# Ledger of designs, part 6: VHH binders against BTB/POZ domain-containing protein At1g01640

Target 1, 207 residues: BTB/POZ domain-containing protein At1g01640, of Arabidopsis thaliana (Mouse-ear cress) (q9lq95)
Amino acid sequence: MTEAEQKAAFLGGLVVSFKEQMHTDVLVKPGEEAPPIPTHKAVLAARSKVFRNMLDSDECKTSPEESITLPDLSHDELKSLLEFLYSGNLKAPYNQYRSLYLAADKYDISYLQDVCRNHFIASLSSRNVLDILELASIPCDTILKDAAINHIVKHMEEVVVPMKYETFVQRNPDLSVEITRAYLRETKAKAKDHGAPLNGNTRPRIW

## First folded at step 18 (VHH)

Design Q75 (from Q69 with G103R R104G)
Fold by ESMFold2, last read:
Structure Q75 (fold): chain B 207 residues (1-207), chain A 118 residues (1-118)
Amino acid sequence: as target 1 above (207 residues)
Amino acid sequence: QVQLVESGGALVQPGGSLRLSCAASGFTFSDYVMRWYRQAPGKEREWVAGISSSGSTISYEDSVKGRFTISRDDARNTVYLQMNSLKPEDTAVYYCAAKSYFRGYDYWGQGTQVTVSS
C-alpha cells in the first residue's frame, strides 16, 4: 500500500465508528420527528466550539438522555453534517448544500462552510447568482458575496434584464446599490490592467 | 416581545470615538447574526458591519474597515460597535438588526443618532 492509502485507511477508521455507532456517548437530534443520531462528544467538541459549549452546558448534562438538538436540519442533513465532522469529505446531495452552508456558519464549522462556498462559487450562473448573493448575505460571507457580485458585473445584461432582478431589487435595495458600485470599480480595474496602474486601490467588502 | 435598543449615540468631533451598544431581549440572542446599519438624511439605509452568531465571522463595509469594530457579548445579550477615527461622513442614525439563519424574519431597533461635526 502507498503512504497515501495507509493514511486514508487510518483516518477512515474514525468514520466507521460513526457509521456503525461504535461506543457513541451523545445523541444529536434533528428538527423533525426522526431517530436521534448517536455520535461522539470528542468529535463534536474538536470540530466546533459551538458544539463544545453545548456539550458543556447544564442543559445537556441534566437531560435524562445526554443530547443536543440542531432544530433547523432534517435528519438527512444532520447525518451529512455529522459524517463530515469525522471524514472531512462532504458527500451530501447538492440540494442539502444551502442548509449545510448556513449550519456551518451557525455552528462555526469553518471547513464545511468552505466546502459549500466553493461549490456555490463553482456553480455560479446567471440563473442562480442572485439567489446565491442573497444566501451569502445571511452569514456575512464576503468571499461568496464578492464572487457573486463579480459574476453579476461580468454578465450584467443577462442578470439585470430579466424580471427576477426587479424582484431581487425590491427585496434587496442595499445590494442593488452595491452591484452598481462594483460595476464601476470593475470598469476602473480593467482600465488599470491595460495601462499604468493606479496606486493601492482595493475593492471593499460589501454586504 | 422582541426588542432591540441602541444607545451611545452622541455629538463628537472629527477624529473622536464612540461605542454604540444594542441590548437585545425577547429572543435567543446566541442564535442570530447581528448587524449594524446606518442611514444619513436623504439616503437609503446602508449596511455597516455584521457578526455571526458564534462571533467567528465578522465583516465590514469598506469605508469603516479599520476604524470600526463589531463585537458581541452573549452573556449580556448585547452587540457593540466601537467607532474610532470618526469622520463627518459617518453622521447618521445607526440601527441594530438581528437576522435569522433559516427563517426570513429580521428584527430592527429604533436607532441612535451619531453626529460628527466640528
Scores: ipSAE 0.608, ipTM 0.845, lowest interface PAE 1.7, mean pLDDT 88
Fold by OpenDDE, fold request of step 23:
Structure Q75 (fold): chain B 207 residues (1-207), chain A 118 residues (1-118)
Amino acid sequence: as target 1 above (207 residues)
Amino acid sequence: QVQLVESGGALVQPGGSLRLSCAASGFTFSDYVMRWYRQAPGKEREWVAGISSSGSTISYEDSVKGRFTISRDDARNTVYLQMNSLKPEDTAVYYCAAKSYFRGYDYWGQGTQVTVSS
C-alpha cells in the first residue's frame, strides 16, 4: 500500500466514525420533521466557526438532546453536508448543490462553498446562468457573480432574448444593472482594440 | 414586526465621509445576509455592498471599492456602511436590506438620503 493510500485510509477512518455513529456526542437536526443525525462536536467545531459558536451557546448546552438545528436544510441535504465535513469530498447529488452552496456560506464552510462554486462555474450555460447569478447574489459571492456575468456578456443574445430574462429583470433589477454595466465595459473595450491604428510604421526600407 | 431603519444620511462635500447605520428588529439578524443598495435620482436601484451572516464574505460594487466598508454588529443587530472619499456620483437614497439564504424574500428599509455636493 502506498503512503498516499495509507493516508487516505487513515482519513477515511473519520468518515467511518460518522457512518457508524461511533462515539457521537451531538445531534444535528434538519428543518423538516426528520430524524436528527448523530455527529461529533469536534468535527463541527473544526470545520465551522459558526458551528463552534452554536455548540458553545447556552441554547445548545441546555438542550436536552445537546443538539443544533440547521432549519434550512432537508435531512438529505444535511446528511450530505455532514458527510462532506468528515470526508472533504462532495458526493451529494447535483440537486443539492444550491442548498449546500448557500449553507456553506451561512455556516462559513469556505471549502464547501468553493467546491460548489467551482462546479457552477464549470457548468455555466445560457440556460442556467441567470439562475446561477441569482444564486450567487444571495451571499454576494463576487467570484461566482463575475463568472456568471462574464458568461452573460459573452452570450448576451442567448440570455437576454428569452422570456426568462424579463422575469429575471423584474425580480433582480440590481443584477440587471450590473449586467448592463458589464456589457458596456466590454463593448467599450472592444471598440478601443479595433480603433488602435495599426501604426505599422513599416517605414519602407528604401533600398 | 420586521423593521430595518437606516440612519446617517446627510449632505456632505466631495471628499467627505459618512457612516450609515441600519438597525434591524423583528427577525434573527445573525441568519441574514445584509446588503446596502442605493438609488440615484432617475436611476435604477443598484447594489453597493454585501456581508454574509458570518461576516466572512464581503463584497462591493466596483465603483465603491476602496472607499466604502460594510460591517455588521450582531450584538446590536446593526449593519454599517462607512463611506469615504465621497463623490457627487454617490448621491442617492441608500437602502439597507436583509436577505434570507433560503427564503426568496428581502426585508427593506425606508432608506436614508446621502447628498454629495459642493
Scores: ipSAE 0.861, ipTM 0.932, lowest interface PAE 0.5, mean pLDDT 92
Fold by OpenDDE, last read:
Structure Q75 (fold): chain B 207 residues (1-207), chain A 118 residues (1-118)
Amino acid sequence: as target 1 above (207 residues)
Amino acid sequence: QVQLVESGGALVQPGGSLRLSCAASGFTFSDYVMRWYRQAPGKEREWVAGISSSGSTISYEDSVKGRFTISRDDARNTVYLQMNSLKPEDTAVYYCAAKSYFRGYDYWGQGTQVTVSS
């Protein structure tokens, strides 16, 4: 067995402790009327300052079962989140990535947020880019926002012509302004490269 | 009842400083992303700054980077915007907003007027 394999096996032992509920000492409750998931305080506290604070709170300490609640996550999403905390590998289905991304920001799990972000960036398309931009706007994630906006600017016709964009603009007027400004910057940059006089008067129609 | 109340808006000279405050009530403040927006006369509302519920993620619009600082005090249910080196272009009504992570609703304040003029 290679050193890398040995290391992987060693780290995998922690995941096994979670799956087999070895010496768990806290219950994590989802938002639904679903069963709690036995977990380890030390792992939660190590991975999130927010979880640490929750565990240190009087509410948790006085609870009969020493439990914390994550009300915004389903049981399956919670299970995926917790498994990630033990393994560092995201094995969740794609339909959970949105919730996991938001939970990562809310509970200050930066690595999970990065993993989800990278996945969104790698999978950007004209079909999903507005949804991803809206998602990125919630935690004010400028990296993901910029990636989404850049994609929109490069594929403006495919994104702004469909009726979906009108609905988007109504819900997100501030993001629409950002898109317009980015598009203007790109247009000006291209005009300079091609030597065409920037006729200054074309007021970009704010869609 | 949910309330966001902005304060601190004033008339100042270019290069001056202001500190805006937004006091929140009627909801769990610590669970929300807090944001500042502004709307200048004849312009659309634009995002200015944001701070995550944990305070670990802070972001700014490009034109205010290095001049504005967003912060939050969860014990006082208050978010702040320190504005330095103010410019005439910063003249606007400034709005405080609370964004839920998972729920599709936002809470908004009534706004406070900031005017930068010589």
Scores: ipSAE 0.862, ipTM 0.933, lowest interface PAE 0.5, mean pLDDT 92
Fold by OpenDDE, fold request of step 23:
Structure Q75 (fold): chain B 207 residues (1-207), chain A 118 residues (1-118)
Amino acid sequence: as target 1 above (207 residues)
Amino acid sequence: QVQLVESGGALVQPGGSLRLSCAASGFTFSDYVMRWYRQAPGKEREWVAGISSSGSTISYEDSVKGRFTISRDDARNTVYLQMNSLKPEDTAVYYCAAKSYFRGYDYWGQGTQVTVSS
């Protein structure tokens, strides 16, 4: 076994402790009336300052089962989040990425947020870019927002012509303005590069 | 009842400074992303700054970067906007907003007037 394999196996032991519920000391509750997930305080506290604070709170200490609640996550999403905390690998299905991304920001798990962000950026298309832009606007993620806007500016016809854009504008007038401004900036930049003076007062030479 | 109350708006000279405050009540302040917006006369409302619920993520509009600072005090349920090196272009009504992570609703304040004029 290579040193890398040994290291991986060693780190994997922590994941096994979660899966097999070895010496768990806290329950994490999802938003749904689903079973809580046994977890380790030390792992939660190590991965998130917010979780640390929650665990140190009187509410948690006085709770009969020493539990914390993440009300915004389903059981499956919570499981995926917790697995990530132990492994550092995102194995969740794509349909959970939105929730995980938001949870990462809310609970200050920056690495998870980065992993999700990078995935969104890599998978940007004319079909999903408006949804991603809306998502990015929630935590005010300027990196993801800029990536989405840049994609839109490059593919304006594909994004703004469909009826979906009208619905988007109604819900997000501020983002629409940002898109327009970005497009204008791009247009001006291109015009400068191609030397065409926008001021062509071409007075029609009346012959 | 949910309330966001902005304060601190005033008339100032170019190059001056102001500190805006937004006091929140009626909801769990610590669970929300807090944002500042502004609306100049005849213009659309624009995003200015944002701070995550944990305070770890902070972002600004490009035009205010280096001049404005957003901060929050969860113990006081208050978000702040320190505005330095103010310009006439910063003249606007400034609004505080609370954004839920998972729920598609926003809470808005009534706004406070900031005027930068010589």
Scores: ipSAE 0.860, ipTM 0.933, lowest interface PAE 0.5, mean pLDDT 92

## First folded at step 19 (VHH; from Q73 with R103E)

Design Q82
Fold by ESMFold2, fold request of step 23:
Structure Q82 (fold): chain B 207 residues (1-207), chain A 118 residues (1-118)
Amino acid sequence: as target 1 above (207 residues)
Amino acid sequence: QVQLVESGGALVQPGGSLRLSCAASGFTFSDYVMRWYRQAPGKEREWVAGISSSGSTISYEDSVKGRFTISRDDARNTVYLQMNSLKPEDTAVYYCAAKSYFEGFDYWGQGTQVTVSS
C-alpha cells in the first residue's frame, strides 16, 4: 500500500468509533425531536472552538446526560456533520449542503465550509447562481460571492431576463448594484483588451 | 423583545477616528452574524462590514477595508465598528443588523449619525 493508503486505513479506525458508538461521552441533539447522537468530546473540541466552548459551559456540565444541542440541524444533517468531524470526507446528499455550509460558519468548522463552497462553485449555473449569491451573503463569504458574480457577468442575459431576477432585485438591491458595477468593469476591460470603444462609440474600429 | 441600539455617532474632522457600538438584547447574540450598514442621504443602504457568530470570519466592503474594523464582545452582547482615517464620503447614518443563519429575517437598529466634515 502507498503511504497515503496506509494513513487512510489508520484514520478510518477513528470513524468506526463514531459509527459503532465506542466509548462515547457526550450526546449531541438535533433541532427536531429525534434520537441524540452519541459522540466524543475530544473530537468535537479538536475540530471546533465553538464546540469546545459549548462543552466547557455550565449548561453542558450540569445536564444529567451531558449533552449539547445544535438546534438548526435535522437529525440527518447533524449525522453528516458529526461524521465529517471524524473522517474529513463529506458524504452527504447535496440537499444538505446549504445547511452544512451555514453550520460550518456558525460552528467555525472552516474545512467543512471549504468543502461545501467548492461544491457550490462547481455547480454554478444560470438557474442557481442567484440563490448561491444570496447564500454567500449570509456569512459574508467573499470567495463564493465573487465566483457567483463572475458567473452572472459572463451569462448576464440568461440571468437577468427571467422573472427570477426581478424577485432577486427586490430582496437584494445592494447585490443588484454590485452585479451591474461588476458587469461594467468587465465590459470596460474587454474593450481595452480589444481596442474597441465601449458603449455607443461611433468611431470605426482600428483593427 | 429584540432590540439593537447604536451609539457613538458624532461630527468628526476628516482623518479622524470614531468608534460605534451596537448593544443587542432579546435574542441569543452569540448565534447571529452581526453587520454594519450605512445610508447616505439620497442613496441606497449599503453593507459595510460583517462578522460571523464565532467572530472567526470577518469581511469588509472594499472602500472601508484597512480603515474600519468590526469586532464583537459576546459577554456584553455588543458589536463595534472602529472607523479610522475618516473621509467626507463616510458621512451616513450607520445601522447595525443581526442576521439569522437559518431563518429568513434580520433585526435592525435605528441608526446613529456619522458626519465627517471640516
Scores: ipSAE 0.595, ipTM 0.842, lowest interface PAE 1.9, mean pLDDT 89
Fold by ESMFold2, last read:
Order: sequence, then structure tokens, then C-alpha cells
Structure Q82 (fold): chain B 207 residues (1-207), chain A 118 residues (1-118)
Amino acid sequence: as target 1 above (207 residues)
Amino acid sequence: QVQLVESGGALVQPGGSLRLSCAASGFTFSDYVMRWYRQAPGKEREWVAGISSSGSTISYEDSVKGRFTISRDDARNTVYLQMNSLKPEDTAVYYCAAKSYFEGFDYWGQGTQVTVSS
């Protein structure tokens, strides 16, 4: 095991305190009616300045149950997010990644967003790229947006021929303009890279 | 009742500066991504800048990078756009928008006119 791997395993072992609820001091509530999840204030505050501010608020301090609520997440999504704060490893089914990606931006957990973004980039296909582009636009994620647009311009026919593209354009006229402009830039760049072939021309005779 | 009210649009000379404000009410301002868009006459509305709900993630359209600065003041429920080194091509109606992370609806202001002309 490398030194970096040993350090990661050591630090990630703190997740046991979450799973076994050892000395928890705050309850985190999901957006649905489900049991609150016991957690540690120190971990929340260390990993997110948004959570630190929520914990420092008078509302949290005067609450008899000492709780905070993340109304946008289901119980399972919340558990995945909280576990990630301890371990730095995302152990979540892929159908949670959209919500976790958005929550990572909202709660300022940049590494969680990076993990989700890398998954979306790796999973890009002509079938999902328009959905991923719409997703990236919500937090203004230029890295994911550029990756999605690059995939679209490389597979332009596959993406724009299906009916799904018409619906996308109706919802996103500004993004459709960006796609068209990106395609034109790519077409011009390819023409410069290959250059026009050298040839000799004479004036053609008109019919 | 949800409102976004832009202000600060004016006529300025090229190279000048202008500060736009967008005052928000009727929703939990700290939960939303705030954005500025602009629309020049005869053109499509285009995104200009965005700032995450926490204020930690900020993005700009390429043509305004280094000249425009987006910021937010959650205590005043206000988002700002500081525009420096203005060019005639920045002439547009500027719109404030609040984007939901998890819901499919957005809130829009009515716009404020910025004109850059000598």
C-alpha cells in the first residue's frame, strides 16, 4: 500500500463513528418523513462552511433536538452525503448522483461535486448528453458543460436527429445557440488543422 | 409574493463602470443560484454570470471575464454585478434570475437597461 493510500485509509476510518453513532451531537433531517440521522457537528462544520453556519445559527442552538434539515434530499441521499463527509469515498447508487451533485454545490462540498462530475463525464453518451448539459447549467459548472458540448459536437448527427433534441431546444434556446456556435468553431478548427489541399484551378466554362 | 427588482442601469461611456443590483423578496434567497443574463436588440438572451447559493462558486461568460464581478449579500437579499471597462457590445437589457437547484422553476426580474455609447 502506498503512503497516500495508507493516509486515506486512516482518515477514512472515521466513518465508523458515523455508522456506529459514536458520540453524535446533532441530528440531520431529510426532506421526507424519515428518521433523522445522528451526526457529528465537528465533521459537518469541517467539511462545509454552509453546515458550519447552519450549526452556529440561533435557530439550531435553541432547538430542543439540536437539528438541521436538508429539505432537498431523501433519507438515502442524505445518508450517502453524510457518509462521504467522513470517508471521502462515495458509496452511492448512480441514481443518487444528480441529487448529490446539486447538493454538493448548494452546501459547498467541492470534492463531492468533483466525484459526481467525473462520473457524469465518464458516462457521457449520445443518449444522455443533453440531460447532462441541462444538469451542468444549474450550478454553472463550466467543466461539465464543456465536456458535454464537446461530446455533442463530436456526435452532432446522433444527437440532433432524434426528437429529444427538438424538446431540448424548446426548453433551452440559449444552450442550442451555444451548441451551434461550438460546432462551427470545431468545424473551422478541423479545416485549419487539415488545411486546404494545394491545387491549380482554371476559370470554368459556363454552360 | 416573489419579486426580483433590478436597478442601476444607465447610459455610460466606453471604458466606464456601472454597478447593477437585484433585490429579491418572497423566497429563501440563500437557497438559490443567482445569475445575470443580458439581451441586446435583435439577439438571443445570453448568460453573463452566475454565483452559487453559498457564494463559493462563481462563473462568467468568456467575453466578460476580468471586467465583470458578480457578488451576493444574503443579509440584504441582493445580488450585484459590477461592470468595469464597459464596451459598446455590452449594451443590453440585463436580467437577474434565481435558479432552483432541485425544482424546475426559476424566477426572473423585469430587466434594467445598460447603454454604452460615446
Scores: ipSAE 0.649, ipTM 0.862, lowest interface PAE 1.5, mean pLDDT 89
Fold by ESMFold2, fold request of step 23:
Structure Q82 (fold): chain B 207 residues (1-207), chain A 118 residues (1-118)
Amino acid sequence: as target 1 above (207 residues)
Amino acid sequence: QVQLVESGGALVQPGGSLRLSCAASGFTFSDYVMRWYRQAPGKEREWVAGISSSGSTISYEDSVKGRFTISRDDARNTVYLQMNSLKPEDTAVYYCAAKSYFEGFDYWGQGTQVTVSS
C-alpha cells in the first residue's frame, strides 16, 4: 500500500463519526420531508466556505436546534454529499451525479465537482453528450463543456441527425453556434495537418 | 418582481476601458450563477463570462480572456464586467443573466449598449 493510500485510509476513518452520529452538533435538512441528518460543523466548514457562512448566519443561530437546509437535494443525495465530505469517496449511485455535480458548484466543493465531472467525461456517448453539454453550461464548466463539444465534433453525424438535436437547438441556440464553430475549426485543423482533402476523383497537384 | 438592470454601456475608443454593472433584485442573488452575454448586430446572443454563486468558479469566452473580468458583490446584489483593451469586435448589446442551478429558468436584463469605434 502506498503512503498516499495509507493516509487516505486513516483520514477516511472519520466517516465512522458521521455514520454512528458521534458527537454531532448540527442538523442538515434536505429539500423534501425527511429526517434531518446529524453532522459536524467542523467538517462542513472545512470542506465548503458556503457551508461555513451558512453556519455563521443568524438563521442557524436563532434555533435551539441548530440546522441548515439544502433545499435542492433529496434525502439520499444529501446523505451521499455529507458522507463524501468525510471520506472523499463518492459512493452514490450514478443517478445522483447530476444533482451532486450542481450542488458541488453551488456549495463550492471543488473535489466533489471533479469526481462528478470525471464520471461524465468517462461516460460520454452520442446518446448522452447533448445532455452533458447542457449540464456543463449551468456552472460554466469549461472542462466538461470542451470534452462534450469535442465528442460531438468527432461524432457529428450521429449527434446532429436525430430529432434530439433539433430540440437541443431550440433550447440552446448559443451552444449550437459553439458546436458549429468548433466543427469548422476541427475541419480546418484536419485539412492543415493533411493538406487539402481529395475532392471526388481529384488528387492534389504535385507541380 | 425579479429585475436585472444593466448600466455602464457607452461609446469608447479602441484600447479603452469600460465597467458594466448589473443590479439584481427580487430573488436570492447568492443562489444564482451570474453571466454576461453579448449580441452584435445580426448575430445570435453569445456567452461572454460566468461566475458561480459562491464566486469561486469564473469562466470566460476565449476572445475576451485576459481583457475582461467578471466579479460579484453579494452585499450589493451586483455583478460587474470590467472590460479592458476594447476592440471594435466587442461592439454589442451586453446582457446580464441569472441562471438557476436546479430549475430550468433564467432571468435576463434589458441590455446596455457598448460601442467601440474610432
Scores: ipSAE 0.596, ipTM 0.845, lowest interface PAE 1.8, mean pLDDT 89
Fold by ESMFold2, last read:
Structure Q82 (fold): chain B 207 residues (1-207), chain A 118 residues (1-118)
Amino acid sequence: as target 1 above (207 residues)
Amino acid sequence: QVQLVESGGALVQPGGSLRLSCAASGFTFSDYVMRWYRQAPGKEREWVAGISSSGSTISYEDSVKGRFTISRDDARNTVYLQMNSLKPEDTAVYYCAAKSYFEGFDYWGQGTQVTVSS
């Protein structure tokens, strides 16, 4: 193993302290009625400036249980997020990735957002690209947005002919204009690659 | 009652500067992505800038990058748009929006008019 891989394996052993609840000092509560999850303040504060600020709040410090609540996450999503903070490896089922991606932006956990974003980019298809584009718009994630638009432009007929695109346009007229303009730029770029008309639009075109 | 109230729109010369403000009430401001949009006459509303709930992630539409700056003051429930090097094509009604991470609804202000003209 590389030295970086050895270090990652060593730090991964800290997950045991989470799983076995060894010397925890704070409770993290999901948005549903479920058992609170014992966690370590040091890990929360080290991984998120948002969590650090929550832990420093008077409400957390004056509570006998010393707890914070993440109201938008289910118990299972919260467990996946917390385990990630210890291990740096996301072991969540894919149906949690949307919530974890949004939570990563809300709680400023940039590496979690990167892991989720890379999954969405790798999974892009004509069937899901509009959903992923809408998702990227929530945190204004230009990396994911650009990847989605590039995929749409490269597969324009497959994406825009089906009925799903019509409902997307109704919800997102601004994005539909961006898609159209991106497609026009790509079409114009291909015309330059095959040569430009020299004497107007009546000459034969190679494309 | 949720309210977003934009202010600061004005007539300004090309090359000038203007600061827009958006005062928010009726929701937990620190939980929302804040965004600015604009709509010029005869055009669709377009996104201009966004700032994450924590303030750590900021994004701009390409034509305003380097000229506009979005910021937020969570203690005052206010989002700002500092607009420098204004051009006639920046003329529009500017809207403030609050976008939820997990709910499907957005909140919108009623807009403030910015006019860049000599």
Scores: ipSAE 0.640, ipTM 0.861, lowest interface PAE 1.6, mean pLDDT 89
Fold by OpenDDE, last read:
Structure Q82 (fold): chain B 207 residues (1-207), chain A 118 residues (1-118)
Amino acid sequence: as target 1 above (207 residues)
Amino acid sequence: QVQLVESGGALVQPGGSLRLSCAASGFTFSDYVMRWYRQAPGKEREWVAGISSSGSTISYEDSVKGRFTISRDDARNTVYLQMNSLKPEDTAVYYCAAKSYFEGFDYWGQGTQVTVSS
């Protein structure tokens, strides 16, 4: 066994403790009427200040089963989140990434948020970019938002599809303004590089 | 009943400072992303600043970076916007908003008028 393998096995011991419920001391409850997941306070507290505060609360301490509740997550999403806390590896299916991303922000799990963010950035397409932009706007994630906007600006013809874009604009007028501003900035920059006198008067009628 | 009540809006001179407050009630304040928006006359509402529920993530619109500071006090269910070095372009009605992470809705205040004029 290589040293790297030994190290991996060693670190994996913590994951095993979770999977086998070794000396768990707290229950984490999902939003659904599903079974709680036995967990370790120390791990939760180490990975999230919010969890730490929840654990230190009177509500948790006085709970019959010493439990905390994450009401926004399904059982499967919660399981994925918790597994991540032990392993540092995101093994969740992609359909959970949205929820995990939001949960990461809500519960101040920055590394999880980063992992999800990076995945979204890497997978940006004209098909999903508006959805990702909307997602990024929730926690005010400027990194993801900027990445999405930049993608939109570069692929405006593909993104501005009838009905879909109008629906987006109706739901997100503020984001639409940001897109427009970014597009204008890009257009101006290109015009400057090509020496074309920007005839100042074409204020794009922002409809 | 859910309420967001903005206060602190005033008339100030360019270069002046204001602190806006938004008092929240009727929901679990600590579970929401808090945001400030502004709407100038004849313009669309624009996002100004945001702070995560934990307070760990803070973000600003580019035009207000370095001048505005968003903060929250969960014990008081209040979000603040400290505005320094105010410019005439900052003149707008400022709105406080609470964004749910998962439910896709926003709570909005009624707004407070900020006017920057010589």
Scores: ipSAE 0.861, ipTM 0.932, lowest interface PAE 0.5, mean pLDDT 92

